# Designs tried in a protein design chat: VHH binders against Abasic site processing protein HMCES (HMCES). Part 194

Target 1, 269 residues: Abasic site processing protein HMCES (HMCES), of Homo sapiens (Human) (q96fz2)
Amino acid sequence: CGRTSCHLPRDVLTRACAYQDRRGQQRLPEWRDPDKYCPSYNKSPQSNSPVLLSRLHFEKDADSSERIIAPMRWGLVPSWFKESDPSKLQFNTTNCRSDTVMEKRSFKVPLGKGRRCVVLADGFYEWQRCQGTNQRQPYFIYFPQIKTEKSGSIGAADSPENWEKVWDNWRLLTMAGIFDCWEPPEGGDVLYSYTIITVDSCKGLSDIHHRMPAILDGEEAVSKWLDFGEVSTQEALKLIHPTENITFHAVSSVVNNSRNNTPECLAPV
Below, E stands for the ipSAE of ESMFold2; O stands for the ipSAE of OpenDDE; V2 stands for 0.75 times the mean of E and O plus 0.25 times the DockQ between their complexes.

## First folded at step 17 (VHH)

Design ub51 (from ub0 with F27V; framework vhh_8pnl_2; also named xb7; at its last look DockQ between E and O 0.85; V2 from the best seeds 0.78)
Fold by ESMFold2-Fast, scan of step 17:
Structure ub51 (fold): chain B 269 residues (1-269), chain A 117 residues (1-117)
Amino acid sequence: as target 1 above (269 residues)
Amino acid sequence: QGQLVESGGGLVQPGGSLRLSCADAGVDFSHYDMAWYRQAPGKERELVARINYGGTTNYADSVKGRFTISRDNAKSTLYLQMNSLKPEDTAMYYCAAGLEYDSFEYWGQGTRVTVSA
């Protein structure tokens, strides 16, 4: 996983993240640094993306089931990193393999501190190698969406008014992430950054790519991953596995260039 | 099979030079870590050189000072400039790319380099 769409305006995104806390109270997540949220149809590593995390990370003795939403840098910078420039980190931290997550210091340390987050997206992109050529076919991959009389499908959205109907009740993709906090040695603001945990692809995606993000399917899985006050690292890691509850469609090569940021990036071809 | 395409291999005499290229025509790979690996007959695959998305490089001791890894993100191409080639550099050379920590999920099918009279 190395390219997503997360284009919803801040208020629409916030409503899409409505949830219930441990006592059953309906809530919206509280924003931190909302000015850093930059919607895009084509998000790449090193850009900021919104994540959900437990309020307990920011407030001592807060209810660990309450949620914060915050933009974080995609590409985890470990708290122990001693240099001034994150691009000098030896290994790429865009993704973290589930099979070695407890063996790598960059991930084991923040996991030990409960630094689990849920990475939000409309969906993600993958490129299928085309047989007999060196070109690839991009696909947009996302949760199955509920069909209602007011909802449009992506394939049927051929006007601006119809596109608004597609996104009003879109079910956001919820991916398991690990984050860390890094203080620049020269001073400045604390950098919050994350990695997406990856697993082997499910059967449905195996013809597109052999790896996929660890998707948390449903509110029970999301709440258990976030609630580091009640759910241990070992229990949370049991939620990390391939899922078949995904769908996809082929998209235009417009998405190939990460500078392209238009609805055409995810429109069916 | 592989998702990256290598080229530039061939037969050269000891002391000669070759420039290997690795292309992915479909996707902007500017955010990927990239590497060159090689495998001689009957031996394990070994890392030759790595370059991260920021341009930071790392080399195997056996090639330091002779090989240079570089990338052109606008062309989605990785290079390996090989100078002062030795018979022991004879191998299949593989391009690798990845976003996963300490792992490469994309590999090419390889290009053969033979250093011999």
Scores: ipSAE 0.773, ipTM 0.874, lowest interface PAE 0.5, mean pLDDT 90
Fold by ESMFold2, look of step 21:
Structure ub51 (fold): chain B 269 residues (1-269), chain A 117 residues (1-117)
Amino acid sequence: as target 1 above (269 residues)
Amino acid sequence: QGQLVESGGGLVQPGGSLRLSCADAGVDFSHYDMAWYRQAPGKERELVARINYGGTTNYADSVKGRFTISRDNAKSTLYLQMNSLKPEDTAMYYCAAGLEYDSFEYWGQGTRVTVSA
């Protein structure tokens, strides 16, 4: 998983993240660093995207079921990294294989600190190799969506009012991530960064690509992954598996260039 | 996702040079880590060189000082300059790309390099 869409305005995104805490209270996640949120239809590694994490990471004695939403850098920079430039990391940390997560210090260490996060997106992109040609068919991959009175028609997302109807009740893709906090040697702000855990693809996606992000399907899975105060690493890792509850549609090649940030990136073709 | 395409292999005399190229049409690999692997007849596939998305390189001991890995992100192309070639460098050479830690999701079909008189 190396390309996502996360384009909703901050207030719409926040409402889509409504949740229930341990006490049953309806809540919205509290933002940290909201000015670092950079919405785009075409997010790539090293860019910032919003993640959910437990409030307990920021506040002593906080309710670990309460959620913070914060932009983090895609591509985990380990807390022990000594160079001043994250691009000097020898290995790529955009994705973390679930089958070796406990063998890699870059992921084992923050995971042992309970640094679990939920990576948010509208969905992700993947490129299918077309047999007998050098062309790739990109797909936009996302949770199945429930049609509402506001959703409009399939393929009708080409004007502001149509896009509001499509996105008013969009179910955000929720991917399992690990984050870390790095203090640059030359000083400056602490860098929060994440990796997306990957698994073998489900049968429904196997014709597109052999890997997929570990998707947390439903509020129970999201709550357990986030709650490092009550859910051990060993129990949390049981949540990491492929899911068939996923859908997709073909998109144009506009998305191929990561500089393109338009609704066309995810529009059906 | 698709398979990478290598080119530039061939037959060369000991002491000669070759330049391998690797690209994948339609996918922007500028954020990917990339590598060259090789597999000699009767041997296991081995890492030759790797380069991360930021240009940091690492080489197998057997090729240090003779081979240079490089990338052109604007062209989404990976290169391997092979100098002072030896018969032991004879192998199928594979391009790889990935976003997973210390592993690669995308592979080429390979290009053959033969070093003999």
Scores: ipSAE 0.652, ipTM 0.832, lowest interface PAE 1.3, mean pLDDT 89
Fold by OpenDDE, look of step 21:
Structure ub51 (fold): chain B 269 residues (1-269), chain A 117 residues (1-117)
Amino acid sequence: as target 1 above (269 residues)
Amino acid sequence: QGQLVESGGGLVQPGGSLRLSCADAGVDFSHYDMAWYRQAPGKERELVARINYGGTTNYADSVKGRFTISRDNAKSTLYLQMNSLKPEDTAMYYCAAGLEYDSFEYWGQGTRVTVSA
């Protein structure tokens, strides 16, 4: 996964992240650093995206089932990194392979500390190789959305009003991530950054791309992944597998350029 | 299975130079780590040079000082300048790109480099 969409307004995003804590109480995640949230139809690595994480990471004795939402840098910077420039990391940390997550210090260490997060997105993009052409077809990949009788396919929102309704009830893609906290050697603010755990693609996606983010499908999976106080690393890792519960549609080449940030990026062609 | 397309390979005499290029039509690789690999006949594929998205480079010892990997993010193009070529450099050269830690997701079909007198 090298490109996502996360364009919902902050309030809509927050509501979309409504959850029940372990007591069954309906909650909204509390924001940390809301000003760092930058909505975009075209999120690339090194940009900030919102993630969910347990409140216990910030507050001692907090209920670990409570959730915080925070924009973090996409591309994990390990806490032990001593260079002043994260771009000097030897290996790309945009994604972490599930099969080697425990072999890599950059991921194993923060994971061992319970630094699990859920990366939020409208969906992610992948590019399919076209046979016989030098062109790649981009696809927007996301959770199936509940078709309200009136709201045809995401593409059929003929009216601005219908479009808004679609996004107001949009089920966000929830991807398994690992985050870390890095203190720049020269001082400054602590950098929170994340990597997306990747797996082999499901059968339905395999023709588009052979890898996919580990998607946490459902509240139970999300809760277990986040709740590092009650759920061990070993148990959490059982949640990491490909899922068939995705849908996708072809989009225009507008998304190819990471500078393009318009609804056209995810619109069906 | 990547649409990375390598070019610039060919026949060259020992001591000669070649410049390889790798590009993908449509994918922005500006955030990707990229690399050149090569595979000689009967040998395993080996890393020749790597460049991360920030421009940090790493070279195999066998090519250090002779080869230069570079990238143009605006053009989404990867280059390998090969100087002082040796017969031992004869191989199929592959371009690779990836966002996964220590892994490459995209691979080219390769361009053949032959160094022969």
Scores: ipSAE 0.861, ipTM 0.928, lowest interface PAE 0.5, mean pLDDT 93
ESMFold2 (binder alone), look of step 21: mean pLDDT 81; pTM 0.825

Design ub52 (from ub0 with F27S; framework vhh_8pnl_2; also named xb9; at its last look DockQ between E and O 0.69; V2 from the best seeds 0.72)
Fold by OpenDDE, look of step 21:
Structure ub52 (fold): chain B 269 residues (1-269), chain A 117 residues (1-117)
Amino acid sequence: as target 1 above (269 residues)
Amino acid sequence: QGQLVESGGGLVQPGGSLRLSCADAGSDFSHYDMAWYRQAPGKERELVARINYGGTTNYADSVKGRFTISRDNAKSTLYLQMNSLKPEDTAMYYCAAGLEYDSFEYWGQGTRVTVSA
């Protein structure tokens, strides 16, 4: 996963992240650093994206089932990194392979500290190699959405009103991530950054790309992944696997350029 | 994202130079780590050079001082300048790109380099 969409307004995004805590109380995640949230149809690595994480990471004795939403840098910067420039990391940390997550210090250490997060997106993009051409077809990949009687496919929202309705009820893609906190050697603010855990693609996606984000499908999976106070690393890692509960459609090449930030990026072609 | 297409391979005499290119036909690899691999006949594929998205480079010992990996993000192109070529450098050279830690997801078809007198 090298490109996502996360364009919902902050209030809509927050509502879409409604959850029940351990007591069954309906909650909305509290924002940390909301000003760092930059909605975009075309999110690339090193940009900030919103993630969910347990409140227990910020507050001592907090209920670990409570959720915080925070924009973090995409591309994990390990806490032990001593260079002033994260771009000097030897290996790319945009994604973390599930099969080697426990072998890599950059991921193992924060994971051991319970630094699990859920990366939020409308969906992610992937490019299919086209036989016979030098071009790759991009696809937007996302959770199946509940067809409201009136709302055809994302592409059928012929009216601005229908489009808004679609996004107001959009089920966000929830990807398993690991985050870390990095203190720059020269001082400054603590950098929160994350990596997306990747797995082999499900059968349905395998023709597009052989790798996919580890998607946490459903509230239980999301809750368990986030709740590092009650759920061990070992148990959490059991949640990391391919899912078939995904849909996709072809999009235009507009998304190829990371500078393009328009609805056209995720529109079906 | 895009299709990696290698070019610039060919026949060269020992001591000669070649410049390989790897172009992305339509996607932005600016955020990707990229690398050159090579595979000689009967040998395993080996890393030749790596460059991260920030421009940090790493080389195999066998090519250090002779080869230079570089990238032009504006052109979405990866380069390998090969100087002082040796017969041992004869191989199929592959371009690779990836976002996963210590892994490459995208591979080119390769370009053949032959160093022979």
Scores: ipSAE 0.833, ipTM 0.913, lowest interface PAE 0.5, mean pLDDT 92
Fold by ESMFold2-Fast, scan of step 17:
Structure ub52 (fold): chain B 269 residues (1-269), chain A 117 residues (1-117)
Amino acid sequence: as target 1 above (269 residues)
Amino acid sequence: QGQLVESGGGLVQPGGSLRLSCADAGSDFSHYDMAWYRQAPGKERELVARINYGGTTNYADSVKGRFTISRDNAKSTLYLQMNSLKPEDTAMYYCAAGLEYDSFEYWGQGTRVTVSA
């Protein structure tokens, strides 16, 4: 996973993240650094994206089931990194493989500190190799959606007119992430940055790409992944696996250039 | 077999030079780590050179000072300039690209380099 859409205005995004805490109370996540949130139909690595994380990371004795929403840099910079420029990291940290996550110091250390987050997106993009051509076909991949006016699901074949109406009740894609906190060696603000955990693709996506993000399907999975106060690393990692509860449709090549940021990027072709 | 296409391989005499290219059809390469691997007959695939999204490079000890990896993000193309070629450089050369830590999810089909008199 290396390209997402996260275009909702801040207030719409916040409402889409409504949740229940451990006591069963309805809540909205509290924002940190909301000014760093930049909505876009075409988010690439090194840009900021919103993530959910436990309030306990910021407040001692907070209820670990309460959630903060914060923009973080996509591309994890380990706390131990000694250079001043994150682009000098030897290995890319846009994604981390589930099969080696506990073998890599860059991920094992923040996991030991409970630094799990849920990465939010409208959906993500992948490029299918087209047989017989040198071109790749991009797809927008997202949770199945419910139509706003009638109790029906939004399908890949649905008209563009219907897509304009879905955002008020859009079910955000919730991907398992790991974050870390890095203090620049010459001082300055702490950098919060994350990586998306990846798994083998499910059967439904295998014709598009052989890898997919680890998707947390439903509030139970999201809550367990975030709640590092009650759920150990070992138990949380059991949530990391391919999922079939996903849909997609082909999009135009406009999305290929990460500088393009228009609704055409995710519109059905 | 992959989503990357290599070119530039061929037959060259010892001490000669070759320039390999690797192109992606239509994707934005600028955020990917990229690498050249090689595999000689009967041997394991080995890393030759790596370049991250920021331009930081790493080379196998056997090729340091002789090979140069570079990229052109505007053209979505990766290069390997190979100088002072030796018979032991004979192999299939593969381009790789990825966003996963210490792993590449995209591979080319390879281009053959033969170094012999």
Scores: ipSAE 0.795, ipTM 0.886, lowest interface PAE 0.5, mean pLDDT 90
Fold by ESMFold2, look of step 21:
Structure ub52 (fold): chain B 269 residues (1-269), chain A 117 residues (1-117)
Amino acid sequence: as target 1 above (269 residues)
Amino acid sequence: QGQLVESGGGLVQPGGSLRLSCADAGSDFSHYDMAWYRQAPGKERELVARINYGGTTNYADSVKGRFTISRDNAKSTLYLQMNSLKPEDTAMYYCAAGLEYDSFEYWGQGTRVTVSA
């Protein structure tokens, strides 16, 4: 997983993240660093994207079921990293494999601190290499969306008003992530950064690509992954598996260039 | 069909040079970590050299000082310059790319390098 869409204006994104705390109270997540949110149809590694994490990471006695939303850098920079430039990390931290996550210091250490997050997106892109050609067919991959007469469809949006209607009730993709906090050796602000956990693709996606992000399907999975105060690492890792509850459609090659930030990136072809 | 396409292999005498290329058409190459692996007959595939998205390189001890990995993000192409070739360098050479920590999701079909005669 190396390309996502997360394009909603901040207020729309925040409302899409409405949740219930353990007491049953309806809440919106509280933002940290909202000015670092950079919405785009075409997010790539090293960019900032919003994640959810437990309030307990920031406040000693907070209810661990309460959620913070914060932009973080895609590409985890381990707390122990000693060079001044994150691009000097020997290995890519855009994704981490679920089957070896506990064998890698870059991920084992932050997991031991409960540093689990939920990475938010409209959906993600993946490229399928077509048989008999070197062309790659990009797909936009996302949760199945509940279509009512009020909400509309991506394929049916023919005006700004209909486009807004599609996204007003969009179910955000929720991917399991690990984050860490890095203090640059020469000083400056602490860098929050994340990796997306990957698994083998479900059968429905296996013709597109053999890997997929670990998707947390539903509020129970999201709550358990976030709540490091009540859910151990061992229990949380049981949430990490492929899901078949996913849909996709082909998109044009416009998305191939990460500088293209238009609705055409995710429009069906 | 492999995702990456290697080229530049062939037969070369000991002490000679070859330059391998690996092209990735149709994706944003600049975010990948890239590597060259090789596999001699009857042996496991082994890392030869890797280069991260920021240009930091790492080499197997057996090739240090003789091989140079490089990348051209504008051309979406990875290179391996192989100098002072030895018969022990004979293998299929594979290009690999990925975004996963310490592993690679995308592999080429390989190009044969033979150092003999």
Scores: ipSAE 0.633, ipTM 0.840, lowest interface PAE 1.5, mean pLDDT 90
ESMFold2 (binder alone), look of step 21: mean pLDDT 83; pTM 0.838

Design ub53 (from ub0 with F27T; framework vhh_8pnl_2; also named xb8; at its last look DockQ between E and O 0.82; V2 from the best seeds 0.78)
Fold by ESMFold2, look of step 21:
Structure ub53 (fold): chain B 269 residues (1-269), chain A 117 residues (1-117)
Amino acid sequence: as target 1 above (269 residues)
Amino acid sequence: QGQLVESGGGLVQPGGSLRLSCADAGTDFSHYDMAWYRQAPGKERELVARINYGGTTNYADSVKGRFTISRDNAKSTLYLQMNSLKPEDTAMYYCAAGLEYDSFEYWGQGTRVTVSA
């Protein structure tokens, strides 16, 4: 996974993240660093995207089931990194494989600190090689959405009001991530950064690409992944597996250029 | 599932040079780590050289000082300059790209390099 869409205005995104805490109370996540949120139809590695994490990471004795939402850098920078420039990291940290996550110091250390997060997106993009050609077909991949009269699918809207209804009710893709906190050696603010955990693709996606992000399907999975106060690393890792509860459609090659930030990036073709 | 395309392989005499290229016109690899691997008959595939998205390189000991990996992100192309070739360098050479830590998700079909003794 190397490209996502996360384009919703902050207030719409926040409402889409409504959740229930361990006491059954309905809540919205509380923002940290909201000024760093950069919505776009076309997010690349090294950019900031919003993630969910437990309030307990920020507040002594906080309820670990309560959620914070914060933008973090895509591409985990380990807390032990010594250079001043993250591009000097020897290995790419955009994604980490689930099957070796406990063998890699870059991910094992932050997992041991409970640094689990949920990476938010409208959906992600993946490129498929079509048989008989050397060109790749991009797809936009996302959770199945509840169909209503005018808000059932992307591109069905024929007015601004109908387009707003599609996105007002959008079920955000929720991917399992690991984050770390890096103090630059020359000083400055702590850098929060994340990696997305990957797994083998489900059957439905295997013709597009053989890897997919680890998707947390439903509030129970999201709650358990986030709650490092009550859910051990061993138990949390049982949540990491492919899912068939995913859908997709072909999109135009406009998305290929990561500088293109328009609704056309995810529009069906 | 994607496929990188290598070119530039062939037959050379010991001490000669070759330049390998690897491209995929449909994919922007500027965020990817990239590498060259090789596999000689009867041997395991081995890393030859890698280059991260920021340009930092690493080489296998057997090729240090003789091979140079480089990338041109504007053209989405990876190169391997191979100098002072030895018969032991004879192998199928593969291009790889990836975003997963210490792993590569995209591979080419390979290009053959033969160094005749």
Scores: ipSAE 0.698, ipTM 0.860, lowest interface PAE 1.1, mean pLDDT 90
Fold by OpenDDE, look of step 21:
Structure ub53 (fold): chain B 269 residues (1-269), chain A 117 residues (1-117)
Amino acid sequence: as target 1 above (269 residues)
Amino acid sequence: QGQLVESGGGLVQPGGSLRLSCADAGTDFSHYDMAWYRQAPGKERELVARINYGGTTNYADSVKGRFTISRDNAKSTLYLQMNSLKPEDTAMYYCAAGLEYDSFEYWGQGTRVTVSA
């Protein structure tokens, strides 16, 4: 996964992240650093994206089932990194392979500290190579959305009003991530950054791309992944597998350029 | 099927130079780590050079000082300048790109480099 969409307004995004804590109380995640949230139809690595994480990471004795939402840098910068420039990391940390997550210090260490997060997105993009051409067809990949009788396919929102309704009830893609906290050697603010755990693609996606984000499908999976106070690393890792519960449609080449940030990026062609 | 397209390979005399290119039409690899690999007949594929998204380079000892890996993000093109070529450099050269830690997701079909007198 090298490109996502996360364009919902902050309030809509927050509501979309409504959850029940372990007591069964309906909650909204509390924001940390809301000003760092930058909505975009075209999120690339090194940009900030919102993630969910347990409140216990910030507050001692907090209920670990409570959730915080925070924009973090996409591309994990390990806490032990001593260079002043994260771009000097030897290996790309945009994604973490699930099969080697425990072999890599950059991921194993923060994971061992319970630094699990859920990366939020409208969906993610992948490019399929077209046979016979050097062109790649981009696809937008996301959770199946509940078709309201009136709201045809995402593409059928003929009216601005219908479009808004679609996004107001949009089920966000929830991807398993690992985050870390890095203190720049020259001082400054602590950098929170994340990697997306990747797995082999499901059968339905395999023709598009052979890898996919580890998607946490459902509230139970999300809760278990986040709740590092009650759920061990070993148990959490059982949640990491490909899922068939995705849908996708072809989009225009507009998304190819990471500078393009328009609804056209995820619109069906 | 490789998603990257290599070019620039060919026959060259020892001591000669070649410049390889790797391009992907329509994909922005500006955030990707990229690399050149090579595979000689009967040998395993080996890393030749790597360049991360920030431009940090790493070279195999066998090519250090002779080869230069570079990238043009605007053109979505990776280059390998090969100078002072040796017969031992004869191989199929592959371009690779990836976002996964210590892994490459995309591979070219390769371009053949032959160094022979």
Scores: ipSAE 0.838, ipTM 0.916, lowest interface PAE 0.5, mean pLDDT 92
Fold by ESMFold2-Fast, scan of step 17:
Order: C-alpha cells, then sequence, then structure tokens
Structure ub53 (fold): chain B 269 residues (1-269), chain A 117 residues (1-117)
C-alpha cells in the first residue's frame, strides 16, 4: 500500500469518525494539529494523513478508549534516528510486514510503547499487472458502502454528480498503523510519523496485487487496536490479518502521477 | 504480477563494463526503494546495491568503487553501471522495488551477466 485517497473536508472526516468510548458515550475524536490536514484524492508516502490514536498517549490519566485524530507523516521515522534528514533512513518505512514486525527494531520499539494508530482513508490504490503488456491497471479499493435512497449504488454506471452525495455517509477505510515520535537533532517540533502494516492479499484482491494493508473491519477491531492501555501488543497483533470485506473498481491512469489531485483519480472508468 | 523488466545483461571480458536497466511502465516508482540483487549458480541471492526514494545509496563491499546504482524517476527506470567486471561478478541480476521495510514486493525475471576469464 503506497497510495491513498483522503479528500473529505475536516468537518465531514470528523463526523465519519464518530465512536463510542468504553462507557458507551457517543463521541467525536479531538483534533491535534488540524491545520496540518491536507485533503487529497492522491496521497503518497511522505505526505501527511489523518490517524486515530488513544488520548492516553497525550494525557497520563486519560481514558485509553478515548480518541485523538492527528495528521502524521506517512513514512515512520524512528525515535532513535540521529541524522537531520529522514530521507537518509536506509530502509523504506511506508509499510511494515506483519510477519516480521516484532523482529524489526524500528517497529518493535514503538509497539512496546503502545504506539498503535488507525490510518484513515477514503480507500487505497493498487496497480494490477496486465497480461501480455508492460503496463498496469490502477484500481481504487475501499469498504463496501451502504446504499441509501439518495445516493444509490456506487460504481462505474454512476454519474460524477452522484459521487458528491455519497461522501456525506462514506465509510472510511481503517488500516492498522504503528507510529513513532522523532525529535530533530537541530531542534524544532516533534515529528509524528507512521507506517501501515501489510499482510498477504485476500482472495478477492489476489488478482490485483499480492500484498494488502491490514484492515481493521468494524469498531470492535478499531477499538482494540487503539486501546493500548487495556490491550497488549500480543492481543492487538491477533487483529492483523487479510480481510475479504472489501470492494474495488478500475480507475484511469490519471492517478499514476502522484501530483494529480482531482476527483478523476478515483472515478470509475 | 509485481514484475519488473531488466535489460542490458550479456557476455563481457574481465575488466569490461555493462549497464543494466530496470523499468516498469504505468507505475510511479518515485517513492519506492529500489535495488539490484544477484545470484550465482549454487549460491544464495545477495544484495548488490540499494537506492532509497531519497537517492541514498548502499553497496555490497565486493562492488564498492566498481558499480554505481542510479535512478531516473521521470522515466521510472533504475540503472546499474558495472565497471571493472570480474569473473566473480558472473550471476543472474535481479531488479527489485518496494515500500515494505527491508523487503521488496516487486521483482524482475532477471538478466544474465557472464564475465569470461
Amino acid sequence: as target 1 above (269 residues)
Amino acid sequence: QGQLVESGGGLVQPGGSLRLSCADAGTDFSHYDMAWYRQAPGKERELVARINYGGTTNYADSVKGRFTISRDNAKSTLYLQMNSLKPEDTAMYYCAAGLEYDSFEYWGQGTRVTVSA
């Protein structure tokens, strides 16, 4: 996973993240650094994306079931990194394989500190290799969306105007992430950055790509992944597996260039 | 699926040079780490050279000073310039690309390099 869409305006995104805390109270996540949120149909590594994390990371006595939403850099910079330029990290940290996550210092250390987050997106993009050609076909991959009387079914047959209506009730993709906090050696603000955990693709996606993000399907999974005060690393890692509850449609090559940021990036073709 | 296409392999005399290329049309690899691996007959695959998304390079000790890895993001192409080739460099050379830490999810079929003594 190396390309997402997260285009919702801040207020719409916040409402899409409504949740219940441990006591059953309905809540909206509290924003940290909201000015750093940059909506886009085509988010690449090194850009900022919104993540959910436990309020307990910021307040010592907070209820660990309460949620903060914060923009973080995609591409985890380990807390121990001593150079000033993150691009000098030897290995890419856009994704972290689930099968070796506990063997890699860059991920084992923040996991030991409970630094689990849920990465938010409209959906993600993958490129299918086409037989008999050197070209690839991009797909937009997302949770099945609930049909409403107003929005109807979402697909290639829907007009562009109908897509405007669906976003008000869009079910965001919730991916398992690990984050860390890095203090630049030359001073400046603490950098919060994350990686997306990856697994083998499910049967439904295997014809598109052999890897997929670890998707947390539903509020129970999301809650357990975030709640590092009550759920151990060992228990949380049991949530990391392929998911079949996913859908997709082909999109145009406009999405290929990460600088393109228009609704055409995710529109069905 | 997940395949890259290598070219530029061949037969060369000791002390000669070859330039390998690796490309995959239709995907923007500018954010990916990329690498060249090689596998000699009867041996395990080994890393030759790595270049990250930011242009930072790393080389196996056996090739330092002789090989240069580079990338052209506008062309979505990875290169390996091989100079002062030795019989020990004889191997199948593989291109790799990935976003996963210390792992590559995209691999090529390989291109054969033979350095005749």
Scores: ipSAE 0.790, ipTM 0.883, lowest interface PAE 0.5, mean pLDDT 90
ESMFold2 (binder alone), look of step 21: mean pLDDT 82; pTM 0.834

